# Designs tried in a protein design chat: VHH binders against q9vm92r272to629. Part 23

Target 1, 358 residues: q9vm92r272to629
Amino acid sequence: LEERMAFIEDYQQTQARSLLLYVREHQPAELISENGTIFSTTLDFALGKVKKMVRHAEHYSLDDARIKPPTPAEIVENQTFMVQSTDVLKSNAKFKVSEKVMAEYARLAGLYLDQIESLRPDYRWDGSRNLWILKPGYQSRGIGIVIRSSLDDILQWTSNNQNKKYIVQKYIERPLLIYRTKFDIRQYMLLTITDTKVSIWTYRDCYLRFSSQEFTMDDLRESIHLTNNSVQKRYKNKTNRDSRLPKNNMWSLDQFKNYLRIMGAPDGSWSKTYNGFKQNLVAVVMASLDETELLQNAFELYGCDFMLDEHYNPILIEINSTPDLSPSTEITARICPMVLKDCIRVVVDLPKNPTAAT

## First folded at step 3 (VHH)

Design n18 (framework vhh_4orz_3)
Fold by ESMFold2-Fast, scan of step 3:
Structure n18 (fold): chain B 358 residues (1-358), chain A 124 residues (1-124)
Amino acid sequence: as target 1 above (358 residues)
Amino acid sequence: EVQLVESGGGLVQAGGSLRLFCAASGFTFSSYAMAWLRQAPGKRREWVALITSGGSTDYADSVKDRFTISRDNAKNTVSLQMNSLKPEDTAIYFCAAGPWEVLYSYTPQDYDYWGQGTQVTVSS
């Protein structure tokens, strides 16, 4: 119940931000019509919702983690807002206001969005579609993952699939694209235990995985949106896909660095990205250490998946405890055996077997 | 292509100090963790000190509080300041870089890239 209430609140807050993002991204004249069915009260509601989020994020309170149930009046207001905002975002409904009034709302939307995004950097990856990705807790390698936009669909899906213990996460709608195509970066992380101490390592090499089709939000097919090789190997690359992209849908780190050079990315862009990988991974592992049990003198190899924003900031999307190490391409045929070899060198050469003392 | 060149070794009296240097080329130095390891006659190579790309340091218990590792990313160098030297510190000291970077550890990293080493001799 508490988890459901928290998600519903997050979904509704995201809807308000989505409407303001939509308003900010379009010219005022494109948003209005003489026959418009949406009134300024819908925008007032969204601005009020985001302004409350800004105030809450700015105030440090012991009660910040508790969400109170909405009042009956608030339920009605939320329902009205959800219907009207959905008509705008999904059905291209127009506002019945003057262009001057709409321009002022666009200005205020930009102001409040800038404020909340400065306090919640993760919000910069969101678009206006309020999409969520649902991942099964017992499946790996992209199998069983679905994307949903409707609150009712999400709640129904998780209810109907309780045995799989689905995790619901906000879908990243604004990833960096390469030649209009979605990709992620596979980064390996090694976690080791020696005596009572834990060590976290990152592998210095990585690779990119591309979707088989050009990115579009108008089609939520897994062949466009899920970059996992287990998903993508089932699909043929589209003929209109940029010919500079690899037929095997992978790039080495060197190929990515070459791309950054050709595109004129700032010097140090890869170093920035990699430093971000390290910061994200340390934060996640340290947050989970109390919940982790490992055998003494043991190791766990993780495949960590990142996307990038347009500023080359990494976005951690998944950590896989059973990474696919099969030689599926020339790149993985080279990298995966080396990762395994280097793991063996670390865990065999560094920790001493107490019973095999020489 | 990858090259690591150590310098600064020599003969010193017990209680003295030496500073070792490692000049690196052929890779993006700033993104690599760098380490010092040593090998005494008749013994296996043992890890001495590590510095991550972010500047975090770790040391073997035998040298803790006596040795300090540092790096200069502008010059592509890593150095090891060795104070209060003991005869037991006598060894060939190697600079190393490997494919795994330590982010948090009490365990030294295994390394694939090595320099030629520099001899350190500590007399009684």
Scores: ipSAE 0.227, ipTM 0.578, lowest interface PAE 2.3, mean pLDDT 79

Design n19 (framework vhh_4orz_3)
Fold by ESMFold2-Fast, scan of step 3:
Structure n19 (fold): chain B 358 residues (1-358), chain A 124 residues (1-124)
Amino acid sequence: as target 1 above (358 residues)
Amino acid sequence: EVQLVESGGGLVQAGGSLRLFCAASGFTFSSYAMAWLRQAPGKRREWVALITSGGSTDYADSVKDRFTISRDNAKNTVSLQMNSLKPEDTAIYFCAASTGSWEVLYPSGQYDYWGQGTQVTVSS
């Protein structure tokens, strides 16, 4: 599969960035030992791989880019790097270099990471764990979702579950947290067809969904990492969780805006976030138009899930074509009926008077 | 027939105030959200302020705390009170009606109805 080769390359590139992130985030003295088993060649390999990624991004080689099969020498180098870097990241193996040499590698790691992140802003959401989330293509509500860190586990899982058409995507390791707790934002989108043209709408109200426990990367349990309400409603909130978070694990948009004000977020943070929702949704729909089969004068309602980065940039996680509209909390009991009622208004009024109804 | 007619534009000195009005007819005004958009010379149309059918308001960051949108359902009017005007507020201001809580993203303005606009010029 061509997709398999592309994924393996992406996984290996992510491993190189993961090692450099780890080096950047630790003091040089704590990374080294006189009995260290990892040599500078492992760092040289990671820097070289990221530098190659920078060159490719700068020259727009991603447009019409082809993944070339690795040479036998490159296969050996990649395998050696994967083993050595995994020993560092998962087993706390130490480098056998001087503190001054390690400090120089940390400096270079920072420079190269800044360069690639300026060209690929989505890379800012990655941590040093090289985690991937696997989602079944036909199931909803978080059912069947798993998180994996091993290349072999991921490839084995997808091959053992071919009938479920799993989607593999990089896990967002550095999302914005509220009171140390993971959240996502449910944003509704409406698509309508009139006169053979698709129109895209967003609902001006949204809500946040919180995990039942404080965020930690040391534990990959779904109660921490999957913010979907159908997952979270099965769990009791932990007593050490910040008491300012809601017991029903949802915030209204007004509550989020109030939080931004209290925390001193920059003026325009919500406007930036919402404009980003709009840009992401238009881009996704435009990319999918060839596959969209809507009946004339019809509509489709979607539930779109976003996370935010530390700069309030939205990260589109998932689009659900059959969103849960049940009154699961006080917030959804208010919002979901209004969304449905307002959809009927758009559908009923637009076909009669396209210029008058909006 | 649906109509939106803007008025109240003109020339004003920096730091001054203007109040824009939009008279609406031909639809059930009280059930629609009303918005003000503006187009500065050489720039795209940008949203300025919104008031929902329920009376909730929202503003672009550039005008927050300076502009106030309000509506009068008995008279089918929406107004924009513009205070502390700056030269960069110079633009043609448009009144628009929407379905309420749904914002059209694409094609921008295809289902929106707005008037011809009113010119606001702020001199330094």
Scores: ipSAE 0.383, ipTM 0.695, lowest interface PAE 0.8, mean pLDDT 81

Design n2 (framework vhh_4orz_3)
Fold by ESMFold2-Fast, scan of step 3:
Structure n2 (fold): chain B 358 residues (1-358), chain A 125 residues (1-125)
Amino acid sequence: as target 1 above (358 residues)
Amino acid sequence: EVQLVESGGGLVQAGGSLRLFCAASGFTFSSYAMAWLRQAPGKRREWVALITSGGSTDYADSVKDRFTISRDNAKNTVSLQMNSLKPEDTAIYFCAADTPWETLWSYSPQDYDYWGQGTQVTVSS
């Protein structure tokens, strides 16, 4: 119940940010009409919601973290806002305000979005569509994953599929694209446990996986949005896809580094990205260690999936505890056996290493 | 017994070039990442270049486009080609070997599994 209420609150906050992003991205004259049906109160509500988010992020406390049921008045206000904002975002409804008033709202939207993005950098990756990705709790290799924009659809889907224990996450609407095509980066992580020590390792090599089709938010098909090789193997590359992309839909790290050089990316872009992978993984592991019952003399291999933003900052998408190690392309035929071989070195050979550490 | 033996250091004028070599023995060379690190007098060790078991390379920003790392798994050697040398490149250069897995919490130059004794590079102004 508490998780459901937290999700509903997150969805509503995301709707407010979505409206402000939409306002920021359009010229004031495009947003208004003399016959407009949406009033300034809708924008006031969105600004107020985001302003509360800024204040909460700046002054976080344990009491503020508790989700409380909304009052009847708040329920009505939220329902009205959802209807009005959805009409703007999905039906191109226009505001009945002057161009000067709309320009001021656009300025305030930009100001408040900049403020929340400075406190929550992950919000920079959100667009105006309020999209969510729903994943089954078991590792399905892309099977059963769906993208939804409607609160009612999301709640109904999770209710109808309760036995699969779906995870609901905000969809990344503004990832870095390569030749207008979506990709993710598979980064391996190893957890080792001995009698006295827990150690976490990242593998020094990685690879990129491309969608078979150009990225667009106007079409939510899995061939565009799910970069997992098990999904993408089912699809042929579209004819209008950029010919510089690989036919097998994977790049090695060296091919990516070469791309960065060709595109004139700043020096140190890859080092920044890789350091960001490490920071994200440390944060996740640190958060989970207090809750984890650890077995002695064990090891676990994880496949970690990242996207990048326009500044080469990594976005952690998921951590898979049963990563697919099949040789699906020339790249995975090389890297996956090496990962497995190198795990044995750390787990078996390293403890037997005659180190004079004392 | 594991050994890393560096060679190729020396005195060179600014703008000159040197090629460093590292001969490895006593471990499965092809499974290890190989790195070059350097230490100037009175300063801490700093990482210069890395080549993974798969051949992927990475460089410190201070040496990009000037230095090139390469490996020969048949001969168990790693080399560092150093071009356009600057006085700031003056240091003892160390060859190091590490697992392809990097420790997430405690990555540092000192965490490499095996180290050579180092070779001196001096760049005159």
Scores: ipSAE 0.153, ipTM 0.499, lowest interface PAE 2.9, mean pLDDT 80

Design n20 (framework vhh_4orz_3)
Fold by ESMFold2-Fast, scan of step 3:
Structure n20 (fold): chain B 358 residues (1-358), chain A 125 residues (1-125)
Amino acid sequence: as target 1 above (358 residues)
Amino acid sequence: EVQLVESGGGLVQAGGSLRLFCAASGFTFSSYAMAWLRQAPGKRREWVALITSGGSTDYADSVKDRFTISRDNAKNTVSLQMNSLKPEDTAIYFCAKDTPWEVLYSGSTPYFDYWGQGTQVTVSS
């Protein structure tokens, strides 16, 4: 119950931020009409919601109060807001206010969004669509993953599929794109245990995987939005896709570094990204580590999937305990056999003969 | 058996240049990252430069913009061009077949699969 209430609150807060983000990103004249059906009270509600989020994030002591059941009046206000804001975001409904009044709302939206985003940097990954990704709780390699925008659809889906223990997460609407195409980065991670001591390793090489189609939020098809190779290998590349992208839908790390150079990315962008991978992976492993969950004197190879934001900050999407090591492209034909060979070197050879290796 | 043979070391005056070479055998050279490491008298070994199998390079802050690492996969060689040399660059320089796995946690010393015999570089003031 508390989990359900927490999700509903998160969904409603995301809707308020979505409306303000939409207002911030459009010119005031584009948002208004003499025949507009949406009034300033909808914007007032969204601003109030985000202002409460800012206050809560700054004032820790309010954390427990936020997950309490809403009053009947609050339920009605939330329902009215959801209907009106959805009309704006999904049906292009216009506000019946003056351009000057809308410009002031846009200014306030920017102010409050900047404030909450400074406290919650992950909110910069959100767009105005309030999209959620639903994943089966067990490893499925992209099988059974769905994207939903409706609160009722999400709640119904999870209820109808309770046996699969779905995880509901915000969809990342603002990833870094390459030639208008979505990608992720496969980063290998190795865990080793020796005499109850855990070590975490990352492979120094990685590769990018591209969607078969140009990115658009107007179409939620998995061929556009799920960059997992198990999904993408089922699809042919579309003709409107930029011809500079590889036909096999993968880039080596060196090709990515060359792209960064050509596009004039700041010096050290890759170093920043890779350091972020390291920090994210250590944090996740340490947060989930239980000594009883891992075998003594054992190892486990993981495939970790990252997206990037526009500032080259990594966004950890998934960790797979059974990564695909098949030679599906020239990139994986080179990398995957080396990963396996190097695992043996690190796990078996070097620990037994560290002094003999120099 | 893996073999790494360094050459090109010697005595040079401060501000001068020197080029080191490493001849590799016994493994698929083009598939591995190669590194240069150095050890000065009384100091611990430190990493200097890295070149990946694809040619991407990385350098320690102390040598950045002065040293350039390069490789020739057809000849199984890696080289280090050292410019604007300083007395503090005096060290034995080692070619290494770097381990592709980087330790993130446990505070252990990074492993290298193999080291060469080293070549002495002495920079006079």
Scores: ipSAE 0.375, ipTM 0.680, lowest interface PAE 0.7, mean pLDDT 81

Design n21 (framework vhh_4orz_3)
Fold by ESMFold2-Fast, scan of step 3:
Structure n21 (fold): chain B 358 residues (1-358), chain A 125 residues (1-125)
Amino acid sequence: as target 1 above (358 residues)
Amino acid sequence: EVQLVESGGGLVQAGGSLRLFCAASGFTFSSYAMAWLRQAPGKRREWVALITSGGSTDYADSVKDRFTISRDNAKNTVSLQMNSLKPEDTAIYFCAAHTPWEVLHSYTPSDYDYWGQGTQVTVSS
């Protein structure tokens, strides 16, 4: 119940941010009309909501306090806001305000979004669609995953599928695309325990996995939005997909580096991305070490999935403790056996014969 | 047991080219990342180029677009093609083998497991 109330609040806060993002990204003249049906009170509500989020993030609050149920007046205000903001975002409804007033709201939207995004960097990956991804707790490999934008649809789906214990997560609406196509990066991580030392390792090779279709937010099909090979291998590549993308829907790291060179990406973009992988993975592992019992001479292999933002910053999507090492493509047939062989070398051989640069 | 033997060094004029070779033995070459590092007189060793077991390459900014690293797993060799050589490229060049796994704790480059004895490259101006 508390989780349901927390989600509803998160969805409503995301709707407010979505409206302000939409306003920030459009010219004031494009947002207004003499025959507009949306009033400035809708923008006032969204700004107030985001301003409250900024205050709570900046100042001490009761972290474990129950979310207070909304008053009847607040319920009406939220319902009115949801209807009005949805009309703007999904039906291109226009505001009945002057261009100068709209320009001031756009300025304030930018100011408040900059403030909350500085406190919540993950918010920079959000668009104006308020999309959520629903993952079953008892299934793997992309099975049963759905994407929903409507609060009512999400609540109905989770209620109708209680036996599967769905996890509800904000969908990343602004990933970096390659030739207009969504991808993720499989990065291997190794955790080793030698004597009393815990070591975290990343493999210096990785690979990209592509969707079989061009990215679009107008169609939420898994063939567009889920890059897992077990999902994508069921689909044929679409006619309008860029022919430079591979038939097997995977690129090697070398192919990605070549792409960055051809597209004129800044020097060091891959190094920046890889350093970001390291930062994300160290943070996650260190957060979990307090609960991990250390066994001498143990190791665990993980498959880590990343997306990138427009500046080549990594976004950690998932860590898989039982990574698929099967030869599903020519790329995995080459990489996966090498990963396994190199794990043995690190655990058995490296402690015996270290050689260091001076 | 483990041996890395470099060859191909020598004296060359600025703007010239050299190709360095490294013959490896005593370990499973195909599973290791291979690198070239160099040490100029009075300076510390610096990394120049790396090729992973998968064939992915990386280069120091000072040699990008001039040097090309390649490997031949059938012959257990790694090569460095050096074009448009500059006096600043004068150094002893070392072949090194590295496990592909990098330790994350320090955010620094991992140390290499095995090293050769080096080959001298001298670029006159």
Scores: ipSAE 0.199, ipTM 0.552, lowest interface PAE 2.3, mean pLDDT 80

Design n22 (framework vhh_4orz_3)
Fold by ESMFold2-Fast, scan of step 3:
Structure n22 (fold): chain B 358 residues (1-358), chain A 126 residues (1-126)
Amino acid sequence: as target 1 above (358 residues)
Amino acid sequence: EVQLVESGGGLVQAGGSLRLFCAASGFTFSSYAMAWLRQAPGKRREWVALITSGGSTDYADSVKDRFTISRDNAKNTVSLQMNSLKPEDTAIYFCAADSSTGSWELVYSGSEYDYWGQGTQVTVSS
């Protein structure tokens, strides 16, 4: 009910941002035509929607926290906007405005996007496709994950799969690529809880997982977009994939560090990335503890999946509470037994202070 | 009795340096990860630097390349060398201890570290 309304609102807001991103990323002359079928009112609507998002992000309001049903006029405006903006984004429809007018809209788009991205940094990962990933729970290993761009398709998928607790989240359209290929990074995290003490640990080793094909947004197949080893090990590497990438679709941390060195990445790029993993994981764990008062396990091992943006900032994709520790490649055959062995060192060697234990 | 005693704080001009020391007693120091955290006026406590029982180090982005953490297991001491200090580094600095073994790095224990010092004030004037 309310969840569906909240998602529809999020989808519509993302469509407005998608149109403004598209306008910002193209020259005004490329967006217009004397025979254009899209009018300035479509841009006005998108700017108005993003301006409202900026106001809401800057100011908390109890009234604004409630999901209000849209008025008949708002429903019509939203429907018109969705049709017109989709024609621009998916069918290359052109605006019937002057180049000067389009340049002004591009300037305003840049201003409003900069404002909202400053308030919501996660919006910097978005492209103009309004693409969503649907996945069952946080324990997914790539099973049952689908990518959709149409609101109707997403709503239909969710309705047809109500027996599964699906999570709908915005897809990261602009990840960092290595040799034109998508990857993610498996980072292990250990939580230990002793009496009143909560501790978060990260494992000093990690590994990268590559897609079996070159990245493209024109094809949404899982072999391109889902880097999880459970998905990728089912696919053969394609001929046009860069030969410098490994046949087993994994890199060790040392191989990644060597890549950063060879590509001339700034000194400290890996340190920046790893510190970002730590900051993201601490934030997520602390947010969860604020919502939940009771955790009873002495320790819990998590497999955390990250992507990177173009500046080597980490993007947390998933936290898996039942990480696959099987020796699926030479890299996992080395790392996974060490992770398990070192978990015993942490949890068995915890200080046994008689005063603290009582 | 477990004790963590910080020293080395004080007033310094922007661009200057300070070295903080933490003397530990009452526990098996060599088995513990040691951390420095700081709390600026009106702000939340934040982690600054960590050194594991095995000697691996890590730093918050805000202090990376300016601060260096080190330990001396023979003297049960951990230190923080702070270079190129900025007014934003003004805070009370705390020494904290927690268990760390193997390839796991302790990245958060906040106020719930096993042992905490009383803190030492660092003031950086502009």
Scores: ipSAE 0.368, ipTM 0.664, lowest interface PAE 1.1, mean pLDDT 79

Design n3 (framework vhh_4orz_3)
Fold by ESMFold2-Fast, scan of step 3:
Structure n3 (fold): chain B 358 residues (1-358), chain A 125 residues (1-125)
Amino acid sequence: as target 1 above (358 residues)
Amino acid sequence: EVQLVESGGGLVQAGGSLRLFCAASGFTFSSYAMAWLRQAPGKRREWVALITSGGSTDYADSVKDRFTISRDNAKNTVSLQMNSLKPEDTAIYFCAADTPWEVLYSYTPQDYDYWGQGTQVTVSS
């Protein structure tokens, strides 16, 4: 219930930011028409919504963290905004304002977006489409995953699938691409639990998985957008896909590092990415720990999937508690047996040096 | 009885090259990440290069494009090819081994599981 209200609020805030991103990314003349059907009040609403988000993020608000139900007047205003903003974003509807007025809205949009993105860096991954990915809570291996843009469709989907626990996440519309193709990075994580300590490890090797087709937001097919090998192995690589990408749709870490060197990425880009993996994984594990849970002598292996933004910051997209360790390519034939062997090594064979720094 | 034995150090003129070797025994070498670290007189140990069990490499900015780390799992050896040496590279160079699983909170190069005795590299001006 409370989660539903939180999601609706997040969706509406994302719609406001989506409209402002769209305005920022287009020339004012492209956004307006003498026959335009969208008025400045739609932009005023979006700016007001983002301004409230900035105030809350800065901790200037005295409001409680709890989400309050909207008033009837607020419901009507939100509904009107959703209809009008959707016409702009999905149907290319034009604003009936002067070019100078539109230019001023574009300036304000840039200002407010810069402010909220400085406080919420994760917002830089969002585009103007307000897309969400719906994943079943059980191990799916790509099965049952859908991408939706409509609030009503998302709410109807979750209601119709109450017997399955679905997770709803913002779709990453602006990932780093390699040769115009989407990829993710499989990073292994080991969690060990003793009677007094929980420890988190990352495996020092990883691999990349590519889509079978060039990335485009004009087509939401799984062959373009889901880089999971269980999905991608069903598809043939398209002829217009860059020939430098591997036929088996995987790169080793060394191949990725070589790509970064050839493309002139800044020195330390991989180190930045890997440190980001570590920070993300620690944050997620620590946030999910139940402090009242009984500690056991136990070990859990996880497959963690990351994408990168244009600055080589990692974006955690999924953690799999039963990762596929099958040798599906020469890369997984090499790495997966080593991961398993090295788990036993950490658990059974090696004393770890405790750090004096912690 | 884990043992790491470095060799290949020596005296060389600025602009010269040296290749260091580390022979490993007493553990499953192919499963370990291998690293080279160095310690100049009066300074802390500094990480130089890393090679993972899978062969992925990384380097300190000060040696990037000049040094190359490699491993031979059949011979249980790791090597460091050092080119375009500078007086600032003068140090004792240590071979170190660690599990490929890295603890997230507290990993530092100096916290490696196993260390060698070191080999001296001196670069004259």
Scores: ipSAE 0.170, ipTM 0.537, lowest interface PAE 2.9, mean pLDDT 79

Design n4 (framework vhh_4orz_3)
Fold by ESMFold2-Fast, scan of step 3:
Structure n4 (fold): chain B 358 residues (1-358), chain A 125 residues (1-125)
Amino acid sequence: as target 1 above (358 residues)
Amino acid sequence: EVQLVESGGGLVQAGGSLRLFCAASGFTFSSYAMAWLRQAPGKRREWVALITSGGSTDYADSVKDRFTISRDNAKNTVSLQMNSLKPEDTAIYFCAAHTPWETLYSGTPQDYDYWGQGTQVTVSS
């Protein structure tokens, strides 16, 4: 129940940020009408929510904060805000305020968003749609994954599918796109345990997987939004898709590095991305370790899926304990057998090079 | 068991050329990225050229357009063609092999898993 209350609060906070993002990204004149049905109190509520988030992030650890149930008055205020903000975001409802007043709200929205995003960099990945991705807790093949925007739909879905232990995560609405197409990066990770000592390794080669269609938020179809190979192999590439993208929907790391070069990405963009992969993976593994459960002399191979933001910061999407190692393209036909062979070298014949240690 | 053996170094006049070779044994050469680094007297080692497992190359600004790195997976060799040499290129040149698996945790991170003993290149002015 506490988990449900935490999610509802997260959803409502995300709605407030979504409304302010929408306001920041549109001209004031486009947001208003003399016959508008949305009043300034909706904007005041959203600004108040974000201001409280800023205050909380500055003064408290989220891990130490107790989630208290909302008062009846707070429930009503949140419900009113949800209805009004949803009318704006999904039905293009207009505000009944002057252009000058709307311009001031847009300025304040920018200030408050900049403040919370400086404290929560992950919030920069969010758009104004308040979309969530729902994944079955024990299925890793893309089957049963859905994207939902409605709080009621999300709660109903999880209630109707309790036996599948769905994981609810914020959908990344503003990923980096290549030629207007969504992609993810498959990065292999090896975990070894020797005499209760844990070692974490990453494979220095990786590959990109593309969607079969151009990215759009106006259509939530899995052929656009789910880059999993098991999903994408069911779809033909659309004819309007950029012809520079591969027909097999994969790029090698070298092809990605070449893309970064020709697009004028800053020097070291890949190094920044890869260092981010390393930091994310170490953090996840360390957070999950229980030394009493460690197996002696064991290893596990993981397939880790990342997206990137516009600044080449990695976003960890998923870690798969049973990664697909089949030769589905020329890229996987090269990489996957090498990954398997090189795992033997690490776990049986550990690299025995002298360290540059002092 | 694992060995990287450099050859091809020597003394050359400014403006001359040399080709360095590195023979590798004892590991799966084709999956490793190969690099050339150099260490001038009194300085730390610096990277000069890299070739990935996939064949992509990269170069330090100081040697770009003068040096060319290449590999032969059938012979387990990597070579460095050095043209338009200048006195500032005088250094011991090392061949390095980056394991495809990078250690993230288990002590200090390692960028180079195997190193050769180096070969001297001297460029007279």
Scores: ipSAE 0.398, ipTM 0.654, lowest interface PAE 0.9, mean pLDDT 82

